# VH-VL binders against Stromal cell-derived factor 2-like protein (SDF2), part 7

Target 1, 181 residues: Stromal cell-derived factor 2-like protein (SDF2), of Arabidopsis thaliana (Mouse-ear cress) (q93ze8)
Amino acid sequence: VEITYGSAIKLMHEKTKFRLHSHDVPYGSGSGQQSVTGFPGVVDSNSYWIVKPVPGTTEKQGDAVKSGATIRLQHMKTRKWLHSHLHASPISGNLEVSCFGDDTNSDTGDHWKLIIEGSGKTWKQDQRVRLQHIDTSGYLHSHDKKYQRIAGGQQEVCGIREKKADNIWLAAEGVYLPLNE

## First folded at step 15 (VH-VL)

Design x3 (from w2 with heavy chain E101H)
Fold by OpenDDE, look of step 19:
Structure x3 (fold): chain C 181 residues (1-181), chain A 119 residues (1-119), chain B 112 residues (1-112)
Amino acid sequence: as target 1 above (181 residues)
Amino acid sequence: EVQLVESGGDLVQPGRSLRLSCAASGFTFSNYWMSWVRQAPGKGLEWVANIKQEGSEKYYPDSVKGRFTISRDNAKNSLYLQMNSLRVEDTALYYCARETHLDYGMDVWGQGTLVTVSS
Amino acid sequence: DVLMTQSPLSLPVTPGEPASISCRSSQSIVHSEGYTYLEWYLQKPGQSPQLLIYRVSNRFSGVPDRFSGSGSGTDFTLKISRVEAEDVGVYYCMQGTHWPYTFGQGTKVEIK
């Protein structure tokens, strides 16, 4: 299945199987923006992200997402954008990954370069990819370090400039819009 | 604006019951654990209870266990504390506080509601 | 229950001078996963408590950098590099690792 702009997808961390997750809880440090974590459950309404083009581009809903394309990911429930900056992440001290803005407020901190592993040209479900933050050059990253207070267990999601196995994500569950003919 | 507002505090005799309420606004209530913390007049802070987002877990110290019951109504953005068999030593200002799963604790507190237990 | 012991209980300070508050736990408050959930709260006169420090040394959003937390195991310290008038109040340490949560007695910081 092709990942198209407008599709609502869950991104699964390849190594840990946790899904990219966010909800209306701010970080206690750093940017103070809406937090982004890894969630272990498969069924979770807070793990859907809508694939969006960068403003000013020609890509539209239903278009395939090409390798090397700069995209935005909008959290489906809170309408905020997957974001990163130079603030330190809470656990590992890497680059903070957060959710920022809304339907009418976005900046370059919301821009991620899609990198398909292998020879693939367009993004597909269950395909190994990396998301590299444009402004910081950090890859979307996760690891087994978790928030543990009050029965937590969600993984830290952060940005790291080093290309590692922990940077690999897969589009897993989702509502995939048909490919434009 | 993120806000917690406690209510229900009153003067009661020992052995009586009282129900406290906490109204939350300005944030997604159901995303947080919620705590009650009390402070006797001129004394320090004492944790009283907390409850998980969906209410599936509740925790109490021995000082109130069996007498106090924490509950919540996420549809009403409300936290409650049912206090039974009240004792003089339960006299305190009772705070509700928002508690996060992101390791940083109780970041939002209400103004408190005063419970006085006296003969 | 984990007993949290603060010292001193009263701390008069001169504006501009540093302050230090100690907090000791009766047992380790290190979580099984290696994290230490030691928090510091400030209650200013006539106000509700407010979070200052979490996980021993992390400043909560909006907390001035003159505040710092340190420690490990059972011994923890809150430091104010240069006390300001607005720092007056009662400081509480709290462990959030073990049930039940327990607070220190509080340290009253006053201006001399």
Scores: ipSAE 0.899, ipTM 0.941, lowest interface PAE 0.5, mean pLDDT 96
Fold by ESMFold2, look of step 15:
Structure x3 (fold): chain C 181 residues (1-181), chain A 119 residues (1-119), chain B 112 residues (1-112)
Amino acid sequence: as target 1 above (181 residues)
Amino acid sequence: EVQLVESGGDLVQPGRSLRLSCAASGFTFSNYWMSWVRQAPGKGLEWVANIKQEGSEKYYPDSVKGRFTISRDNAKNSLYLQMNSLRVEDTALYYCARETHLDYGMDVWGQGTLVTVSS
Amino acid sequence: DVLMTQSPLSLPVTPGEPASISCRSSQSIVHSEGYTYLEWYLQKPGQSPQLLIYRVSNRFSGVPDRFSGSGSGTDFTLKISRVEAEDVGVYYCMQGTHWPYTFGQGTKVEIK
């Protein structure tokens, strides 16, 4: 299934099977922006991300997302954009990944390059991809480092500039808008 | 503005019961674990309970386990502490506190409500 | 229960001087995943406690950089590089690694 602009998808970390998650809980460190974590459950309404083009491009709802495209990912429930910057992540001290902005407020810190592993030309469900942040060059990354002080175990999500197996993500569950034309 | 406001503290006799409330505002209450912490007059801090976001997990120290029950109503943005079989040693200022699942600890505290247990 | 022991219990200071507070636990508070959930709280006169330091050495948002935490295993330290008048109050260490959470007895920092 093709991933089109406007689709609402879950992004699963390939190695750990945790889904990219956010909700209205700011970091108590770094930027103070809305936290982004890996969530262990499949059934989670806070793991949906809407695929959006960057402003000023000709891409529209229903268009396929080409390899190498710069995109934004909007958190469905909070309307904030997946974001990164030079602040340190809470556990590992890597690049912090957060949510920032709103429906009308977005900046280049929300821009991610889609990198398809292998020879695919367009983004499809269950395809191995990386998301490289434009401003920092960090890859969206997760690892088996968890928040464990109280019961539960969400994973740290961060950015790192080194290409590693732990920056591979799959578009898993979602509402996939039909391809235009 | 993030606020926690406790209420329901009173003067009660030993062996009686009392219910404390904590009203939360300025944040998404249902996203946070909540705690009660007490401080006897002129003394240090003692943690007495916490509760998970949806209320499915609750924890207590032995000093209050079986006598105190923490609960929450996310629709009302409210946290509760039911205190049964009260003892003189339970005399304290009772704080409501917010915890995150991001391992920062108790990052927001109320002003407390005073419980005095005396014959 | 993990006993947390602070020293000194009373610490008079002159503004501009450094201050150091020790906290020792009766057993290791290193979690099985390797993290140590040792926190420092400040209770200013007439106020509720506020979080300063989490996971031994990390400053919570808005905490001035004159505060620093260190330590490992069972021995931990909070340092204030230059005490300011607004830093007076009672400092508590707390371990969150083992149930139940336990606080130290407190260290009262006050102006001489």
Scores: ipSAE 0.650, ipTM 0.880, lowest interface PAE 1.7, mean pLDDT 93

Design x4 (from w2 with heavy chain E101D)
Fold by OpenDDE, look of step 20:
Structure x4 (fold): chain C 181 residues (1-181), chain A 119 residues (1-119), chain B 112 residues (1-112)
Amino acid sequence: as target 1 above (181 residues)
Amino acid sequence: EVQLVESGGDLVQPGRSLRLSCAASGFTFSNYWMSWVRQAPGKGLEWVANIKQEGSEKYYPDSVKGRFTISRDNAKNSLYLQMNSLRVEDTALYYCARETDLDYGMDVWGQGTLVTVSS
Amino acid sequence: DVLMTQSPLSLPVTPGEPASISCRSSQSIVHSEGYTYLEWYLQKPGQSPQLLIYRVSNRFSGVPDRFSGSGSGTDFTLKISRVEAEDVGVYYCMQGTHWPYTFGQGTKVEIK
């Protein structure tokens, strides 16, 4: 199945199987912006992300997402954009990944380069990909470091500049819009 | 504005019951654990109870177990503390506080409601 | 229950001078996952408590950098590099690793 602009998808961390997650809970450190974590549950409405083009580009809803394309991911429920910057992440001290802005407020910190592993040209479900933050060069990253003070066990999601196995994500569950002919 | 407002504090005799309420506003209430913390006059802080987002987990210290019940109504953005078999030593200012599952503690507190238990 | 013991209980400080508060736990408050959930709270006169430090050494958002937390195992310290008038109040340590949560007795910081 092709992943097209406008599709709502869950991104699954390949190594841990956790899904990229966010909800209206700010970080207690760093930017203080809406937190982004890895969620262990498969069924979760707060783990859907809408694939969006960068403003000013020609890509539109229904178009295939090409390898090397710069994209934005909008959290479906809170309407904030997947974001990163130079603030330290809470657990590992890596690059913080957060949610920022809204439908009318976005900046270059919301820009991610899609990198398909292998020879694939367009993004597909269950395909191994990396998302590299444009401004920081950090790859979207997660690991088996979890928030554990109270019940939840969510993983830290952060950015690191080193290309590692923990940078691999797959589009898993989702609502995929038809491909434009 | 993020805010917690406690209510229900009163003067009661030992053995009586009282129900405290905490009204939350300015944030998604259902995303947070919530706690009650009390402070006797001129004394320190004592944790009283907390409850998970959907109410599936509740925790108490021995000092209030069996007597106090924490609950919540996420549709009403409200936290409650049912206090039964009240004792003189339960006299305190009762705070509600917001907790997260992101390991950084109680980041929002109300102004408290005063419970006085006296013969 | 984990007993949290603070010292001193009263700390008069001259403005501009440093302050240090100790907090000791009766047992280890290191979580099975390796994290230590030791928090510091400040209650200013006539106000509700406010979070200062979490997980031993992390400043909560908005907390000035003159505040710092340190420690490990059972011994923890809150330091104020340069005390200001607005820092007056009672400071509490709290462990959140084991149920139930337990607070220290509080340390009253006041200006000389």
Scores: ipSAE 0.754, ipTM 0.900, lowest interface PAE 0.7, mean pLDDT 95
Fold by ESMFold2, look of step 16:
Order: C-alpha cells, then structure tokens, then sequence
Structure x4 (fold): chain C 181 residues (1-181), chain A 119 residues (1-119), chain B 112 residues (1-112)
C-alpha cells in the first residue's frame, strides 16, 4: 500500500516496535515544547501522523511520496508538526525531537527527508525508511531508554546524526488515502 | 493559566471522614498522573497518593493505605481524596499536584486545603 | 521506606555568597535503568512548593542557572552560586525512585 500525502499513519520503530507518539505534555527542560515519545501499544489515538508536503511544492493530496522527498508530519490530535532542533533530548542528551507550531505556523524545523532503504521509488507500507531532519541532519531515532519514574514505559525519541539500526521506521497502521490515478 | 484549586478541608473529629476535591484548568488533565501531598502545620512534606491518567493504578504509603482513596473524574477535570478513619496525625494542609510520566516529577501544585483532626 | 536526611536544617545566608545543602538517602536511589530520581523543591514563605531540579542535576524550565544539583548513590547536593533575597524559603529533597516517595525534612534558608 502506497503512502500518499494526506494519509494518517503510525510510524513503528523497527527494532522495538514502539510507535511514534505525542500529546499535550511539554518537556521539562530543553525547548519546553510538546514531547514526542515511543508508545508501546498499537491502540493509541496519539500515534497518528498526517503526511504533508512542504509549502510551495506541487504535491497534492493522494500523490505518492517519492524517495528523497522533503515532508512534514503533523500530529493528528494536536495539529503540531514533528520538529527538531539543537536542544538536548531528556534522557540521552541527543538532538531533541518535539512537536511545534499549528495549522498556520510551520518552519524549516518541521522538514524531514524521506530516505527509503533499498531501491524503492515511492513510500509504501511496511517499507524500511529513515527520516532525516533537514536543519540538524539528525535521523529520527529511538532506543530502549524509557521514562520510568512512575512506570510510564514510554521510550525516548531523539535525533542522531549517525545512521544506525535504531533509526529505521515503518509505516504501520493508518488510514491510507487512495493513490491518485 | 495552568491552575489547580483544592477544596473540602474542614475541622473534623477523629474517626470521621472527609472528601477533598481538586479542580484543574488550563491543561489537558487526562494526560497527567495526579498526586496528593500533605504538610502538617510547621512540618515538612509527605506524599499521600497518586493516580494514573485513566485511573487504573493508584499508590499510597502505608500511613494512609486502606483509609484513603484517590479518584478522578476526567470529564470534570477533577481529582478527589476520600479520607476515612481520620486521625489527629492526618492534620495537614493537603496539596494536589500534577505529575508527569516524563520523569520530571511534580511541576504544578495547588494552594492547598486545610484538614484539622482534633481529639 | 527510604529516609532522606538533609543538612543543615537551618541555613542563614549572606546575599551574593554561595550556599550548599546536603541530602543523604538511607539506601541507594539509583533506579534499575541507571537513572536517579532525586528532585529538589523550594517552598517560599506562604507559597506552595515549586520544582527546581529533577534527576539529580537537571534544572526545571524557568529555574535560574545559579541553582545546580549534583551527587550519586546516596549523597546529593543543591548549590546556589550567588544567593539572592528571593531564594529564601524551605528546600526539600525528594526521592522518586522507590515507593513510597519520600521527602527530606527541609532546609530553611534565611538571609542573615
């Protein structure tokens, strides 16, 4: 199944099976922006991300997402954009990944390059991909480091400039908009 | 903007019951664990209870376990503490506090409500 | 329960000078994942507690950089590099690693 602009998808971390998650809880340090974590369960309304083109491009809803495209990911429930910057992540001190902005406010910190592993030309469900942040060059990354003070069990999500197995993601569950044509 | 307001503190006799409330505003209440922390007059802080976002997990120290029950109503943005079999040593200012699952602890506190249990 | 012991219990300070508060736990508060959930709270006169430091050394958002935390295992310290008049109040350490959460007895910081 093709991932199209406008699709609402869950992004699963390949190694740990945690899904990219956000909700209206800020980080306690760093930017103080809305937190982004890995969530252990498949059933989670806060794990949906809408695939959007960057402003000013010709891409339309229902178009396939080409390898190498720069995209934005909007958190469905809060309408904020997946974002990164040079602030330190809370557990590992890597690049912080947050949600920022709204429907009318987006900047280059929201821009991610889609990198399809292997020879694929367009993004498909269950394909191994990386998301490289344009401004910092950090890959969207997660690891088996968890927030555990109150046994919450959510996993840290951060940016790492080195390619590692832990920056591979799959488009898993979602509402996939039909491909145009 | 973010606010917690406790109410229901009163003067009661030992062995009686009392129910405290905490009204939350300015944030998404259902995203947070909530805590009660008490402070006897002129004394230090003592954690009393907490409750998970959806209310399925609750924790207490031995000093109140079996006598106090924490609960929440996410539709009303409200936290509660039911205190039964009250003792003189339960006399304190009772704070509600929000607690994150991002490990930075109790970042917002109310002003407290005073419970006096006199022998 | 983990006993948290603060020293000193009363700390008269001169504005502009450094201050240091010790907190010691009766057992290790290092979590099995390696992090230590040691927090510092300030209660200013007539106010509710406010979070200063979490996980030993991380300043909470909006806390001035004159506050710093350090330590490991069972021995922890809060330092104020240049005490200001607004820093008066009672400082509490708290461990969140083990159930139940426990606070130190408090350190009252007053201007001389």
Amino acid sequence: as target 1 above (181 residues)
Amino acid sequence: EVQLVESGGDLVQPGRSLRLSCAASGFTFSNYWMSWVRQAPGKGLEWVANIKQEGSEKYYPDSVKGRFTISRDNAKNSLYLQMNSLRVEDTALYYCARETDLDYGMDVWGQGTLVTVSS
Amino acid sequence: DVLMTQSPLSLPVTPGEPASISCRSSQSIVHSEGYTYLEWYLQKPGQSPQLLIYRVSNRFSGVPDRFSGSGSGTDFTLKISRVEAEDVGVYYCMQGTHWPYTFGQGTKVEIK
Scores: ipSAE 0.588, ipTM 0.857, lowest interface PAE 1.9, mean pLDDT 93
Fold by ESMFold2, look of step 20:
Structure x4 (fold): chain C 181 residues (1-181), chain A 119 residues (1-119), chain B 112 residues (1-112)
Amino acid sequence: as target 1 above (181 residues)
Amino acid sequence: EVQLVESGGDLVQPGRSLRLSCAASGFTFSNYWMSWVRQAPGKGLEWVANIKQEGSEKYYPDSVKGRFTISRDNAKNSLYLQMNSLRVEDTALYYCARETDLDYGMDVWGQGTLVTVSS
Amino acid sequence: DVLMTQSPLSLPVTPGEPASISCRSSQSIVHSEGYTYLEWYLQKPGQSPQLLIYRVSNRFSGVPDRFSGSGSGTDFTLKISRVEAEDVGVYYCMQGTHWPYTFGQGTKVEIK
């Protein structure tokens, strides 16, 4: 299935099977912005991300997402954008990944380059991809480091500049809008 | 305007029961673990209970286990502490606090409600 | 239960002086995944507790940089590099690694 702009998808970390998650809980340090984590459950309304083009481009709802495209990911429930910057992530001290902005307020810290592993030209469900942050060059990354103070917790999500197995993501469950072309 | 407001503290005799409430506002209550922490007059802090976001996990120290029950109603943004078989040593100011599913502890506290247990 | 022992229990200071508070645990509070959930709270006179430091050394948002935490295993320290008048109150360490959570007895910091 083709990932199109406007689709609402879950992004699964390939190695751990945790889904990219956010909710209205700020980080306790760093930016203080809305936290982004890996969530262990498959059924979770806070794991949906809407694929959006960067403003001012010609890409429209229903268009396929090409390899190398710069995109934004909007958290469906809170309407904030997947974001990164130079603040340290809480557990590993890597690049902090957060949610920031709203429906009408977005900046370049929300821009991610889609990198399709292998020879694919457009983004499809279950395809191995990386998301590289434009401003920091960090790859969206997760690892087996958990928020564990309270029993079994969510997994840290961060950015790192090194290409590693732990920055591979798959578009898993979702509501995929039909392809325009 | 993140706020926690406790209520239900009273003067009661040993062996009686009392139910405390905590009203939450200004944040998404269902996203947080919630705790009760008490402070006896002139003494330090003692953690009393906490409860997971959906209420499926609850934890207590031995000093209150079996006598106190923490509960929550996410539709009402409310936290509760049912205290049974009260003892003089349960006399304290009882705080509710929110606790994150990130690792940074109890970041917002109420002003407390006073429970006095005496004969 | 993990016993948390603070010293000193009373700490008179002059504004501008450094201050140091020790907290020791009766057993290791290193979690099985290697992290240590040691927190510091301040209760100012007539107020509710407020979080200062979490996971040994991380300042909570809005906490001044004159506060720092350190330590490992069973031995932890809170330092205030230059005490200000607004820093008076009772400081508590707390471990969140093992159930039940346990606090130290408190260290009362007051102006001489």
Scores: ipSAE 0.584, ipTM 0.855, lowest interface PAE 2.0, mean pLDDT 92
Fold by OpenDDE, look of step 15:
Structure x4 (fold): chain C 181 residues (1-181), chain A 119 residues (1-119), chain B 112 residues (1-112)
Amino acid sequence: as target 1 above (181 residues)
Amino acid sequence: EVQLVESGGDLVQPGRSLRLSCAASGFTFSNYWMSWVRQAPGKGLEWVANIKQEGSEKYYPDSVKGRFTISRDNAKNSLYLQMNSLRVEDTALYYCARETDLDYGMDVWGQGTLVTVSS
Amino acid sequence: DVLMTQSPLSLPVTPGEPASISCRSSQSIVHSEGYTYLEWYLQKPGQSPQLLIYRVSNRFSGVPDRFSGSGSGTDFTLKISRVEAEDVGVYYCMQGTHWPYTFGQGTKVEIK
């Protein structure tokens, strides 16, 4: 199945199987923006992200997402954008990954380069990909370090500049829009 | 604005019951654990209870276990503390506090409601 | 229950001078996953408590960098590099690793 712009997808961390997750809870440090975590549950409405193009580009809803394309991921429920910057992440001290803005407020911190592993040209479900933050060059990253104070068990999601196995993600569950002919 | 407002504090005799309420506004209430913390006049802080987002988990110290019941109504953005078999030592200012599962504790507190238990 | 013991209980400080508060737990408050959930709260006169430090050494958003937390195992410290008038109040350590949550007795910081 093709991942097209406008599709609502869950991104699964390949190594841990946790899904990229966010909801209206701010970080207690760093930017203070809406937190982004890895969620262990498969069924969760707060783990959907809408694939969006960068404003001013020619890509439209229903178009395939090409390897090397710069994309935005909008949290379906809160309408904020997957974001990163130079603030330190709460657990590992890496690059903080947060949610920022809204339907009318976005900046370059919301821009991620899609990198398909292998020879694939367009993004597909269950395909190994990396998301590299444009401004910081950090890869979307997660690991088995969790928030554990009160039984949350959610993983830290952060950015690191090193290519590692821990920054491989797969589009898993989702609502995929048909490919434009 | 993020805000917690406690209510229900009163003067009651020992053995009586009282129900406290906490009204939350300015944030997604159902995303947080919620705690009650009390402070006797001129004394320190004592944790009283907390409750998970969905209400599926509740925790109490032995000092109030079996007498106090924490509950919540997420549709009403409200936290409650049912206090039964009240004792003189339960006299305190009772705070509700927002508690996150992101390791940084109780980041928002109300102004408290005063409960006085006296014969 | 984990007993949290603070010292001193009263701490008069000259403005601009440093302050240090100790907090000791009766047992380890290291979580099974390796994290230590030791928090510091400040209650200013006539106000509700406010979070200062979490997980031993992390400053909560908006907390000035003159505040720092340190420690491990059972011994923890809150330091104020240079006390200001607005820092007056009662400081509480709290462990959130074990049920029930338990607070220290509080340390009253005053200006001399």
Scores: ipSAE 0.845, ipTM 0.922, lowest interface PAE 0.6, mean pLDDT 96

